# Ledger of designs, part 147: VH-VL binders against q96il0

Target 1, 167 residues: q96il0
Amino acid sequence: APERGAERRDTAPSGVSRFCPPRKSCHDWIGPPDKYSNLRPVHFYIPENESPLEQKLRKLRQETQEWNQQFWANQNLTFSKEKEEFIHSRLKTKGLGLRTESGQKATLNAEEMADFYKEFLSKNFQKHMYYNRDWYKRNFAITFFMGKVALERIWNKLKQKQKKRSN
Key: E = the ipSAE of ESMFold2; O = the ipSAE of OpenDDE; V2 = 0.75 times the mean of E and O plus 0.25 times the DockQ between their complexes.

## First folded at step 5 (VH-VL)

Design ml12 (framework fv_ebronucimab; at its last look DockQ between E and O 0.63; V2 from the best seeds 0.00; counts 0 for: pae E 2.2 > 2)
Fold by OpenDDE, look of step 6:
Structure ml12 (fold): chain C 167 residues (1-167), chain A 120 residues (1-120), chain B 111 residues (1-111)
Amino acid sequence: as target 1 above (167 residues)
Amino acid sequence: EVQLVESGGGLVQPGRSLRLSCAASGFTFSSYGMNWVRQAPGKGLEWVSYISSSGGSTSYADSVQGRFTISRDNGKNSLYLQMNSLRAEDTALYFCAKDHEYGLWSFDYWGQGTMVTVSS
Amino acid sequence: QSELTQPRSVSGSPGQSVTISCTGTSSNIGAGYDVHWYQQHPGKAPKLLISDNSNRPSGVPDRFSGSKSGNTASLTISGLQAEDEADYYCQSYDSSLDAYVFGTGTDVTVL
């Protein structure tokens, strides 16, 4: 009995983008698009005197980025797989080979592909709805913490000014 | 309702390994960070490990660093703790704890825990 | 181990107010990190009681209140009831350890 080769589910490697910004950078860095998610990773700057609130914001941003990267990486993989399966199944039904006479990969027409896209979107509609909901919640939280950090910075500046006036 | 159910605890000898599991339900598991917290018999709470919602970031207490590995399967709504090189000091009730809302460093839901006993 | 310091036990009569202190260091509470409180009944899992120093989650009675000043956080239980008999733990974050830290725990007894 031939050992059914365990299809290594190519789990998208948790590809922490190996993009390392220069150590002396005082700014956030944007990396090249990730090969799986097609999203550009952001490396967040860590200030020397980072406040707890700033740290919370930074960590939330980082976590949200990772969450987003993983979602799209998985979604893109699923999409690619299902697309290929769809193409193969349709070609087979048409009695066409996977390659043209010229040796090129056989493709479906735009109308046939439109059916795939509709079906794919329909099938993944709920998943996308949950993603969008969570995306908005995360971004709202980020915005809220950004506001708090801004207020904290203003307050700290005011305190410093008062201390300078008192001396 | 949010539910966290720990499993995999038991009696083990020092130096052995054990894997804990936590099954999550009642919320979008993939959206929240998860933690392991332990409580030795008659003692207080001790944070053990954290994993981000995506699993891309992990952290450990110094007491377990290099010996324990936290992981998750978002497709199965499951959290794991691989415990290697177990010591007597690791004897505790191990809780699975969910992060609160985004940006909050508190734990809003806890499991009932699974008991790990390390003894010769 | 950089545990937050709590009194070992606090007792009060029904209807009285009791306060539990949680003292940290310059790397946790003193650094400005928020404090959270948990209630744990015997043989039960901890329950979040107070988040972010003073925020009370839904379902937590108004008699529970939290505050923070300097390196110390406080949990006040007003109108102490028999069901409040439990262990209470404060929790924060320590920047020097890059870890969550719990308090030593306080046993609250209702006399």
Scores: ipSAE 0.641, ipTM 0.854, lowest interface PAE 0.8, mean pLDDT 90
Fold by ESMFold2, look of step 6:
Structure ml12 (fold): chain C 167 residues (1-167), chain A 120 residues (1-120), chain B 111 residues (1-111)
Amino acid sequence: as target 1 above (167 residues)
Amino acid sequence: EVQLVESGGGLVQPGRSLRLSCAASGFTFSSYGMNWVRQAPGKGLEWVSYISSSGGSTSYADSVQGRFTISRDNGKNSLYLQMNSLRAEDTALYFCAKDHEYGLWSFDYWGQGTMVTVSS
Amino acid sequence: QSELTQPRSVSGSPGQSVTISCTGTSSNIGAGYDVHWYQQHPGKAPKLLISDNSNRPSGVPDRFSGSKSGNTASLTISGLQAEDEADYYCQSYDSSLDAYVFGTGTDVTVL
């Protein structure tokens, strides 16, 4: 079975999500799957008392989501185009038509399609290698800032307890 | 070695348009946000615009909002600044600057700049 | 208020220390945003010296150090050398402008 995230068949998007969160929300929202990337976008809540560190984390998460959605939308489109080209090329090599007698699209057997998947992965290897490297770097940074935010919130709670006891 | 090379500067009349380019090499361009920073002759540095690594998020200094448009082409490793409705105060050396690592809001590599002069 | 305040110039003898201040407001440094420092020699592009208040990038001599307290950040050049003669800029983020902001710049002279 194809790897999850390679199922999109439409033209590469301009980066616009169709999801619109509720007007007055106090929470992060996970929307429905994006038509082009098949990823669920997160709408990030911006609290009224957002600290500089919380802002850094939120923007990093937003930009990482945007980057990830665009990568998979482009890969889904490329996968669909190259799959169709592969099938048409192999059918022509066999001297077969693009459609069966019933008018349905002609296809290749599982062994032939396995050749496509191997060729696709090989052709796109460097692109996926850069994606994996960037994914790890981004997630490490997000985890690091999540830790800093957690520490900041603990300190603020201790400071509030200290003030209450002093009064 | 990281290299950023700006081009497209020149002399232009007020109200006209100009398009700057920045060619990037020596790093994975699509992994980093990019910025334009300008420096008027004999003056200090002024941040102009930002674009995220994917190109989906942009921001602008108030002085250029609505007149300048930042864009990028990750396939060409190129950053652009479309400057419309130019004014005399836009006269400056324009630098292309790379974002530092993720979550650091600083600029670790800079180009040599391209000069834009707006004069009647 | 669209700029961080730095002294116009600072001078020092070779081998001594100089410190450059960078003073902001409650919407930038005073709000807790980090400060970064750049060096610019005449006719050259700026170079990052210090990130995140005190972090020194690879290749920057350890005589450069940074700190931040309250509304003010400081860049210290210990063991001043002739090649340190340049302009220095601080940079942060301003929440009221939703923008990056630079300092006014400091001309460092080695006597």
Scores: ipSAE 0.538, ipTM 0.817, lowest interface PAE 2.2, mean pLDDT 85
Fold by ESMFold2-Fast, scan of step 5:
Structure ml12 (fold): chain C 167 residues (1-167), chain A 120 residues (1-120), chain B 111 residues (1-111)
Amino acid sequence: as target 1 above (167 residues)
Amino acid sequence: EVQLVESGGGLVQPGRSLRLSCAASGFTFSSYGMNWVRQAPGKGLEWVSYISSSGGSTSYADSVQGRFTISRDNGKNSLYLQMNSLRAEDTALYFCAKDHEYGLWSFDYWGQGTMVTVSS
Amino acid sequence: QSELTQPRSVSGSPGQSVTISCTGTSSNIGAGYDVHWYQQHPGKAPKLLISDNSNRPSGVPDRFSGSKSGNTASLTISGLQAEDEADYYCQSYDSSLDAYVFGTGTDVTVL
């Protein structure tokens, strides 16, 4: 089993570009931003002697990451679609074409776009409120399990000292 | 209140397919994992399948792996179980069951079940 | 799949206490996975009775209690009532199967 804290010496450039941890590392690492959610995934290290409690924590963190990634991917797609629809609607109302004289997409000024942002936030207020509530519930659970894992590790360390003295 | 209502059960011949549905209400469906659990007539409970809140992760009991597919539509608050290559041993009442609060690997709400009978 | 062993039947008189055992292996209860309990009345869906070894959901009377030691979990029903006549199932998780597992079930009869 790799020793914790060992260094990666001969693969640093390719390892950095591939977002891999050092070959002898035993800690979590962060990947590049997801194409759709714009969030960076965390890849979790699985210890050789993972306890049930550690497994519950890891799976909760993995499932929460998946839930969070999916929420923001869907939100970003919805935002992009509705923004495009809003721009087309406003240009039609003004009697303007969808492209400028230079052949580029026609745009709205900052004041007009502020109307879109206001409408989008109002429309999605309840959805974001429920997301925030569930995000806090998930983080509370993760923090609770992190505390339980920490206590378990302290207890196991004390029990191992006791066994060594007995043997 | 939380409610889960299964449908789609019936009598089907061995080797054929059936699709079960579960309609959820009273909670944020997209925030919780869901499960299918079955119970053969006069027998005990058997866990069948799991799907994560986003639908990105699934798992199955060995007895149904490769034959059943769990899926969900969060926009419709609906859970599904596609059952292929049905066997007499699949005859059971099928319950949908909601994951308890985060990190708790119990099921806090269950539907009344839909009966699947596989017989010639 | 029933991977956890329960007695087939337990009986008691009204007002008495009964205890149902749930025995697992080193890949589930013995490994440290939590145990949950469900009550099922005839023709009805299971109801979560005890979560995570000893926690009672809202609405569950305090006469129901759970405990876990080693590879065995226990559900105790004190002050037994006629309404407690039902099937009881324990549930845990098995690391070897990577699956949730249920107990064989226990029929509680109130004499």
Scores: ipSAE 0.713, ipTM 0.886, lowest interface PAE 1.2, mean pLDDT 86
ESMFold2 (binder alone), look of step 6: mean pLDDT 92; pTM 0.935

Design ml14 (framework fv_ebronucimab; at its last look DockQ between E and O 0.46; V2 from the best seeds 0.64)
Fold by OpenDDE, look of step 6:
Order: C-alpha cells, then sequence, then structure tokens
Structure ml14 (fold): chain C 167 residues (1-167), chain A 120 residues (1-120), chain B 111 residues (1-111)
C-alpha cells in the first residue's frame, strides 16, 4: 500500500511583516497589505517611558493584529485552494479543459461561482462566528485599556501640575 | 472544566533534545497566551517561555534563550516546548500555564507538570 | 534571572495572621506592574490565589488578602488554618528583562 505522503499542510508562513519603520519614529506605522492576509500590518511605537498599562495595551493590540493576520492568511489560503478545486471539479464534470483554446485559465460563470461562495460560507460559518466573537472581545478589551490609559495620562498630568504649583 | 495535561518528560543525557507537549481542553485554546514554567526539585518557580494566542509572538527566559523553542497548534489545542542542548540545570518539573484573559499577565490554570531529568 | 525577594519561611499558630512580603525592583513591582500570588501544596501544581495585587478569584477564602505599596507586595493570611501550610509565590513582570518573574517562594508552616 503506497504510503500516502503526509500532505504538508502549507501553513501560511508566519509572515513576519518585513515592514520596518524608521528607528527614530515616534508614531505608529502602517505597512502595505500583507500578501497572504491582505491586511495592513501596524508597527506600534514604543515610548521611552511606557507605563505598565500602556505596555499591556500595546501588547494586546500587537497580539490582536497578529491573530487577525494569521486568521485571514489561513482563510485566504483555504479559500483559494477550495476555489481552485471547485473550478477544476466543475470543468472536469463539463468535459472542459483547465485552459481555453487561447491558453487562458478556464473560469466558471458567475452563477456557478455563486454556488461555490454559498457553500464556502456555509461550511465556514461556525469558524466565522468564533472569529467574530473573539474579535469583539479583543476590541472591547483594547477599548477598555485605551480608556484606562487615557485616565492614567490625565491623572499624571494633574499630578505634575500640582507639583509645579507647590514649588 | 479547564484542563492542561503535560507530557514528554523523561530522563535524557546532557546535550540531547526533548519535546514537551501540553494538551489543553475546556476552553478556547486559540484565544489565550500560554506559558511554560519550570520548578527544579526543591526549588522555586521559574518562568521559561511565553507564546501569544496566535503564536506570532514568543519570549524566553535568558536561561533558555537560543536553546528552547515554544510553539503551538491551535487546531490540536496543543502547546509544545522543543528543548535542545539540554543541561543539568534544566532538570525540573515543567508546567503548562494559561493566561487568564486578554492582556492579563498572570496564570489562572496550571497543568500537573511533566518531569524532565537531565543526567549523565 | 531577577527574582522577587520573599522570606524563606513564615510560621504561625492556628487562628493567627501571617504576612508574606514580596520585594521587587524599579523594573518590576516598583515600575507599577501588578503582583499575583500562587499557593502550591507539596506535590501539586500552583494555584492562583491573588491576582492584580488584591483581587481574589472565585473559590479563594476571604482570609487571603493582597496589597501593594512601592516596591513591595504583601500577602496576608488571616485566621491561619492547617490547610494553609504550603509554598507561596509572588509573580510579576519585569520590563528590563521583558519576562515574567517569580518570587523566591515562602514556606508557610502552621505550628
Amino acid sequence: as target 1 above (167 residues)
Amino acid sequence: EVQLVESGGGLVQPGRSLRLSCAASGFTFSSYGMNWVRQAPGKGLEWVSYISSSGGSTSYADSVQGRFTISRDNGKNSLYLQMNSLRAEDTALYFCAKHSDYAEWYFDYWGQGTMVTVSS
Amino acid sequence: QSELTQPRSVSGSPGQSVTISCTGTSSNIGAGYDVHWYQQHPGKAPKLLISDNSNRPSGVPDRFSGSKSGNTASLTISGLQAEDEADYYCQSYDSSLDAYVFGTGTDVTVL
């Protein structure tokens, strides 16, 4: 029995966004869309005097971004593979080749592709539900920490003003 | 109920490699950061490594930097620790530890640990 | 690795109060990072006892309390019971190491 070669699940390479902002930048940078996820990576600025709360927020944002990048990279890969498989299967069923007489990649009509999209969405519905749930939870946490950081900054400014008045 | 079950420990010679595994259940594994923490016999707790929920970010203690690699398979609800170039000082009970929530920097659940003994 | 400093042992009689100190540096507790506490019985995994300096998780008795001031955190066990005999570890984060750090551990004995 021929050993079915373990299909190396092409895990989307953990695309470390090669986008490196200038070292002297005091701002967050947005990179070009990632080739796999199509999401724009954000490089978060690290302040010299970052508070623990600011650091928690930054790390949460970074991890959430990485989570999003990985999810969409995998989804896009899965989508592309299943789409191609669907097209090939349908063309084969029709007795059509993978290439047209002009040498172009044979495509299906819009109606046939609509069936694919419907099936794909149905199949991945639960996955998308879990994604959306986690997305909302993460963004809620981020927003909450943004509020805390804002309050901390206000408080620190007030303390500094009081100290200046006392001297 | 949250469960973490470590495996892969054993007796190894110095310079050899070992791979630990942690099987997670009872929670959405892919949503939480995970850690390895070790405890040498009769000693305190030592943090070893961290991996983010997606696996995109990792960190290591200086004592294991360059020798150990943390990884995860969210599809299998599994955490791993590849340990290379093992030393006698790496002898410890290795715990898998879960972050409590997003942006929380403490561990709410721990496994029972797996024992790694490095001896000639 | 920079460890948080704890007393090696603390002892008390049943019903007494004992306090465990956890002293850090300007790069961890002193930098404003939260302190967490774990209880570990012999041959058992650590259990979260206190989070975020003073927060008690569900199932932790009221006799356990945490506080933080400056570079020092404290765990107080009021009304010490025989079941409280265990090792206790504080934990925080160190910005200079970009690492989680544990205390040296304290052995609590009930006399």
Scores: ipSAE 0.842, ipTM 0.946, lowest interface PAE 0.6, mean pLDDT 92
Fold by ESMFold2, look of step 6:
Structure ml14 (fold): chain C 167 residues (1-167), chain A 120 residues (1-120), chain B 111 residues (1-111)
Amino acid sequence: as target 1 above (167 residues)
Amino acid sequence: EVQLVESGGGLVQPGRSLRLSCAASGFTFSSYGMNWVRQAPGKGLEWVSYISSSGGSTSYADSVQGRFTISRDNGKNSLYLQMNSLRAEDTALYFCAKHSDYAEWYFDYWGQGTMVTVSS
Amino acid sequence: QSELTQPRSVSGSPGQSVTISCTGTSSNIGAGYDVHWYQQHPGKAPKLLISDNSNRPSGVPDRFSGSKSGNTASLTISGLQAEDEADYYCQSYDSSLDAYVFGTGTDVTVL
């Protein structure tokens, strides 16, 4: 059960996307960027006489979208968290405070930050390799099922035409 | 070698709660959807719940809807089933099962199961 | 709750062939959803035997074959062996329930 909050409009326009798809749309459509992953979601149409194969394709596309959204949302969060921790750790090691004399956040120079970027890339190399592998596998599967659906629709039209010519 | 090991089963009274776990190894856990399937003693197989590879999509059999919650932690290669408001008819051996690949609606690997007994 | 219908039991002598039927409805097998088969020995977990109506996974002996026509799927065991004595379940998807569905199970006995 929802105890707190919803993805509905809150008390003020805060820049949060309040995307609401049209009712009973007969087409897929693309919404605004998700605030966490920065990816645009596809909202999928369910056809009136959806075949088992069409249903499999739709669910595969839906689950691929959720997988992709979750990956980038998690990567964005991890990057931000580890960047802040790296800066904090290096400032502490150098005997410096987290704030400058003016009260602004202390930072590291470009050369020092290059160490973070290199370490982050190395640490996450395997995650990105697995992501790329799965991305290609998912897109191949989607393409394969799109082809199967196209053939199914052609076959059904031929059967419909054959049935009418026999009458 | 793909391995799925269930745990957390036991004897509980009706109305109580129990949490099942399934530890996965031998495959990239985060790439596959997962399921719970149960089998009452001397009875057949009954599908219970599904969760997508990322955890963003779930579904449940009508008999457990609203009482059971499936979840996963891809960082720990673990699948979970939170079972609330347990009933005598929930008594069964609970299996975790792996989907074969994308858009595949069958289960290629199964654990050995963990027994849940709901009785006074 | 809804189940695919299988015969309760089937028997055969070593070397004989047996066929197990799996009958569904217009919301599952009859709607065109694929059928899969599992073998379960006593006290053991189910094992995938046939996928997508007729596909035999690696490691499954050639004597197991599957087919589907209309509302009915069939599993045939040619050349029965003692180790084939087990329970067999078919499985599909039901659109009206939005759920995976299993058959009632068939106990295969080797005489």
Scores: ipSAE 0.568, ipTM 0.829, lowest interface PAE 2.0, mean pLDDT 85
Fold by ESMFold2-Fast, scan of step 5:
Structure ml14 (fold): chain C 167 residues (1-167), chain A 120 residues (1-120), chain B 111 residues (1-111)
Amino acid sequence: as target 1 above (167 residues)
Amino acid sequence: EVQLVESGGGLVQPGRSLRLSCAASGFTFSSYGMNWVRQAPGKGLEWVSYISSSGGSTSYADSVQGRFTISRDNGKNSLYLQMNSLRAEDTALYFCAKHSDYAEWYFDYWGQGTMVTVSS
Amino acid sequence: QSELTQPRSVSGSPGQSVTISCTGTSSNIGAGYDVHWYQQHPGKAPKLLISDNSNRPSGVPDRFSGSKSGNTASLTISGLQAEDEADYYCQSYDSSLDAYVFGTGTDVTVL
């Protein structure tokens, strides 16, 4: 998908600054894991003479990264919220407070938590099925375009060699 | 079947604001970019704005940059266009349009449009 | 302002072939960006007719074909029918504007 105005940025806000890349990198680089999704963002290098095909591939990869990041951030937040709601509901049903005698967060045993995990997986089955389908489609498309870009670069290199030899 | 239904258009005075909405159904809304495209009465199509599937990336035509804001709510399958500082030349039928699959750059489904008239 | 130039109107008789040109510049079609075509009947939303220069979406008759050469794309309608009376728009992407661009539109009349 085209975006109006692409800026080359070698910096990104994060909690793990020691893994920042060198300024004005000529290659893609991988940042620290996101707090919510626990996925590592990729920052893409934009060549000066980027072809339309190369631009399509880069924007597809960027868009897929954003899509994937949002899915997992939302999934992790939903999981955490529903887990807390489940624990609170079960403690209320037992007539127990949300805190132990020592002031610590009250928890459920492994058997009780197994009920939550089963319910969460069942409720999210269709959502995860659609995610996996789209994830495979996106990776197929990325792989296909990577192949097209590779062929374009090989062809351009052959054309350049032919031109140089004619001199 | 894919359906896109725009709403929020109407008559508005120059300098005022208006918010358009688009309700989407029949596809996984959160997996696709979305666009707004407008058409002035008796004129051609003009692309207005794009938003990525996550909402993390947006872009705008020069004519609306700084005045319009595109946004989405994936939990509600809804797309929005906040239009500020409206001008007579913003008068148009505003279409909600689904961005094509993944690496392609065309609009595969369109809504019927909502009319925005900036006058008086 | 549109960056892609189309003839204002094209006409033909039933059964004839008509061709609509879409001419761009070195920053869009001439740069290698794909061209897509939309059909718009009066009072209706545009409908995707041709994608990526020559691909037909499901449900589009094979009478519609697209091609691209240099800075010009063409939409050809063979076996013209009354139902083909509509406005036709080409669309591409412009690197100088960093934006999607549409053609000026062509009104097809079947006489």
Scores: ipSAE 0.632, ipTM 0.843, lowest interface PAE 1.6, mean pLDDT 86
ESMFold2 (binder alone), look of step 6: mean pLDDT 92; pTM 0.943

Design ml15 (framework fv_ebronucimab)
Fold by ESMFold2-Fast, scan of step 5:
Structure ml15 (fold): chain C 167 residues (1-167), chain A 120 residues (1-120), chain B 111 residues (1-111)
Amino acid sequence: as target 1 above (167 residues)
Amino acid sequence: EVQLVESGGGLVQPGRSLRLSCAASGFTFSSYGMNWVRQAPGKGLEWVSYISSSGGSTSYADSVQGRFTISRDNGKNSLYLQMNSLRAEDTALYFCAKDNLYGEWSMDVWGQGTMVTVSS
Amino acid sequence: QSELTQPRSVSGSPGQSVTISCTGTSSNIGAGYDVHWYQQHPGKAPKLLISDNSNRPSGVPDRFSGSKSGNTASLTISGLQAEDEADYYCQSYDSSLDAYVFGTGTDVTVL
């Protein structure tokens, strides 16, 4: 994917996000937990002379973050929705209202909720296995490219030292 | 079997709109970025558009910027390309293609393409 | 639009080696962006043949090899076979266009 166009568009959306790092930040910045995924986003610093290898690593990390955020946001919303639907269905079957006398949401006992958790885990087993597989694949790729970037930076420092000696 | 199947192509007049679809099966669709690539009759491949795995990031070739919109529905394992203000130059076989890995990577799975002909 | 230059055609006899060049500019291959190669038989979808300059995907014979130096990438087909008769495209990324770019394509004929 083109990187420069995406970078320009990020600055255009309505208003300035309070979650963005300072304009001249020289490092990555970690934000507060996302409301839906409950994961902390990382805002990546983009060097003026970013190499293709550094760009690939940054895009891989950004893409992995987006993928991870979306997975957990969807999983948390699905869990919450299905849990509420299960509770409402069971309460209706028992002829009970949705609220207690204290105005709190009516709930089921631990034994009844265990049925929901067992079904949810069973239903989502394959989805979580695919998530774990892809998560490990992504982290191996990130680690590999981090190593390549580190080697590139070491080599560039060596070249700079040689150039200084010649000058 | 890992597979991508495009649909929605056809004959359309200049200035009209057309929406292409791509159905994915055999892999975790929501884990990979997707691309649209086109090939005019008897010509070479031209990259058209990209969408990240979550749908949060998109990009377009200059020739289609502002006219085409890429989108996806991960719950339906489907990729879309909304094509507006079509021109004769948009006549091509349109392929959907899956990112091999993440970010700026090669495309490892391709559909067979759907033909779009823009003519009066 | 193709930004990478390939020869229009290359021909060889069965068992020979043929090499296809892919020449870019300082904004793509010359900047260090990886080059990928695709094989396309008539009427068929492209197939990934080489990724990241020299990596062979599972199922691709080892007689296909890739390399990259400076502004140029090369695909070499050793032990040329009849089924290698196809169009071959290189692909990279261009920083000035902020887009993926394909090569002009090379028709390989096995005589």
Scores: ipSAE 0.421, ipTM 0.742, lowest interface PAE 2.9, mean pLDDT 84

Design ml16 (framework fv_ebronucimab)
Fold by ESMFold2-Fast, scan of step 5:
Structure ml16 (fold): chain C 167 residues (1-167), chain A 119 residues (1-119), chain B 111 residues (1-111)
Amino acid sequence: as target 1 above (167 residues)
Amino acid sequence: EVQLVESGGGLVQPGRSLRLSCAASGFTFSSYGMNWVRQAPGKGLEWVSYISSSGGSTSYADSVQGRFTISRDNGKNSLYLQMNSLRAEDTALYFCAKEAEYGDWFDPWGQGTMVTVSS
Amino acid sequence: QSELTQPRSVSGSPGQSVTISCTGTSSNIGAGYDVHWYQQHPGKAPKLLISDNSNRPSGVPDRFSGSKSGNTASLTISGLQAEDEADYYCQSYDSSLDAYVFGTGTDVTVL
């Protein structure tokens, strides 16, 4: 059956962060860290009379946030997966089990983990470099559009002031 | 099964435009950067263009800069290459290739789509 | 523009070892960027053969090995077999171009 599941307000998916902005807020609101990306989402306030330029800025900021969330969620999951694989591989090589006598996860010392961190950073160097380039480009674009919106608001205030004075 | 399928190639006249597509399946397309790589008949591989996972960052080989545009639609699991002002030198088999999960190599590659620029 | 330099062709008899060099510059291999290798049979798409200088993907025979030193990477095929007759390409990243670069390609012939 083709029904819209999105129409129904989901109370809470298991294992994911729930974020709900304050009702009747006239300002942007910052939520708790996302489970996967560990970044705090921003919920943007939408003005009743939003201009096309203000809408472009808001959409750019939202798209940048979604891009950022996606990148770090993927990186954090990849890091965690590779870390567990590395630990399990080393423990198997030593003939050790995955759990200690106390039932806790067996771990490697800092010297052994240093090899993993070095390899992980090396493997992801280009990916992180492209992320940094895109991050700076996006923030430049956001700053540029923020300037345009500010100028538009100043211009509109001047226009309204002049109109009221001539009446 | 991770798979890439290119389409849109064909015979085009010099100075005209052509749009290539690459359909991705079997992986989370929105999580990986994508590349276009070409190979002229009897010649070697030449990297053409890159797009980041979100589409926010792109880069191009000097030979195509200003003429080609790479783009993607993550909702449709599709990669595109818009080729403008085509030249005889652009005649090649065009491959789409996925960025590696843990590095900067290409795996997998599609089978390619042939673009012939001739009068 | 800049390509990694490979020999045009290499040949050997079945069971012998052949080595393909891939020489870069200070902006790519010499800068410490990793080298990857692809195998391409006639009429087919390239397939990843070696990643990160020396890592073999699942399904690649252990007779293929890679190494890197300074500005040069090498692919060695030991116990050469008829099915190894193919084109081989190295690939790295160039920081001055901000681009991926491929080698000129090497045709391996099994005599």
Scores: ipSAE 0.000, ipTM 0.446, lowest interface PAE 21.7, mean pLDDT 80

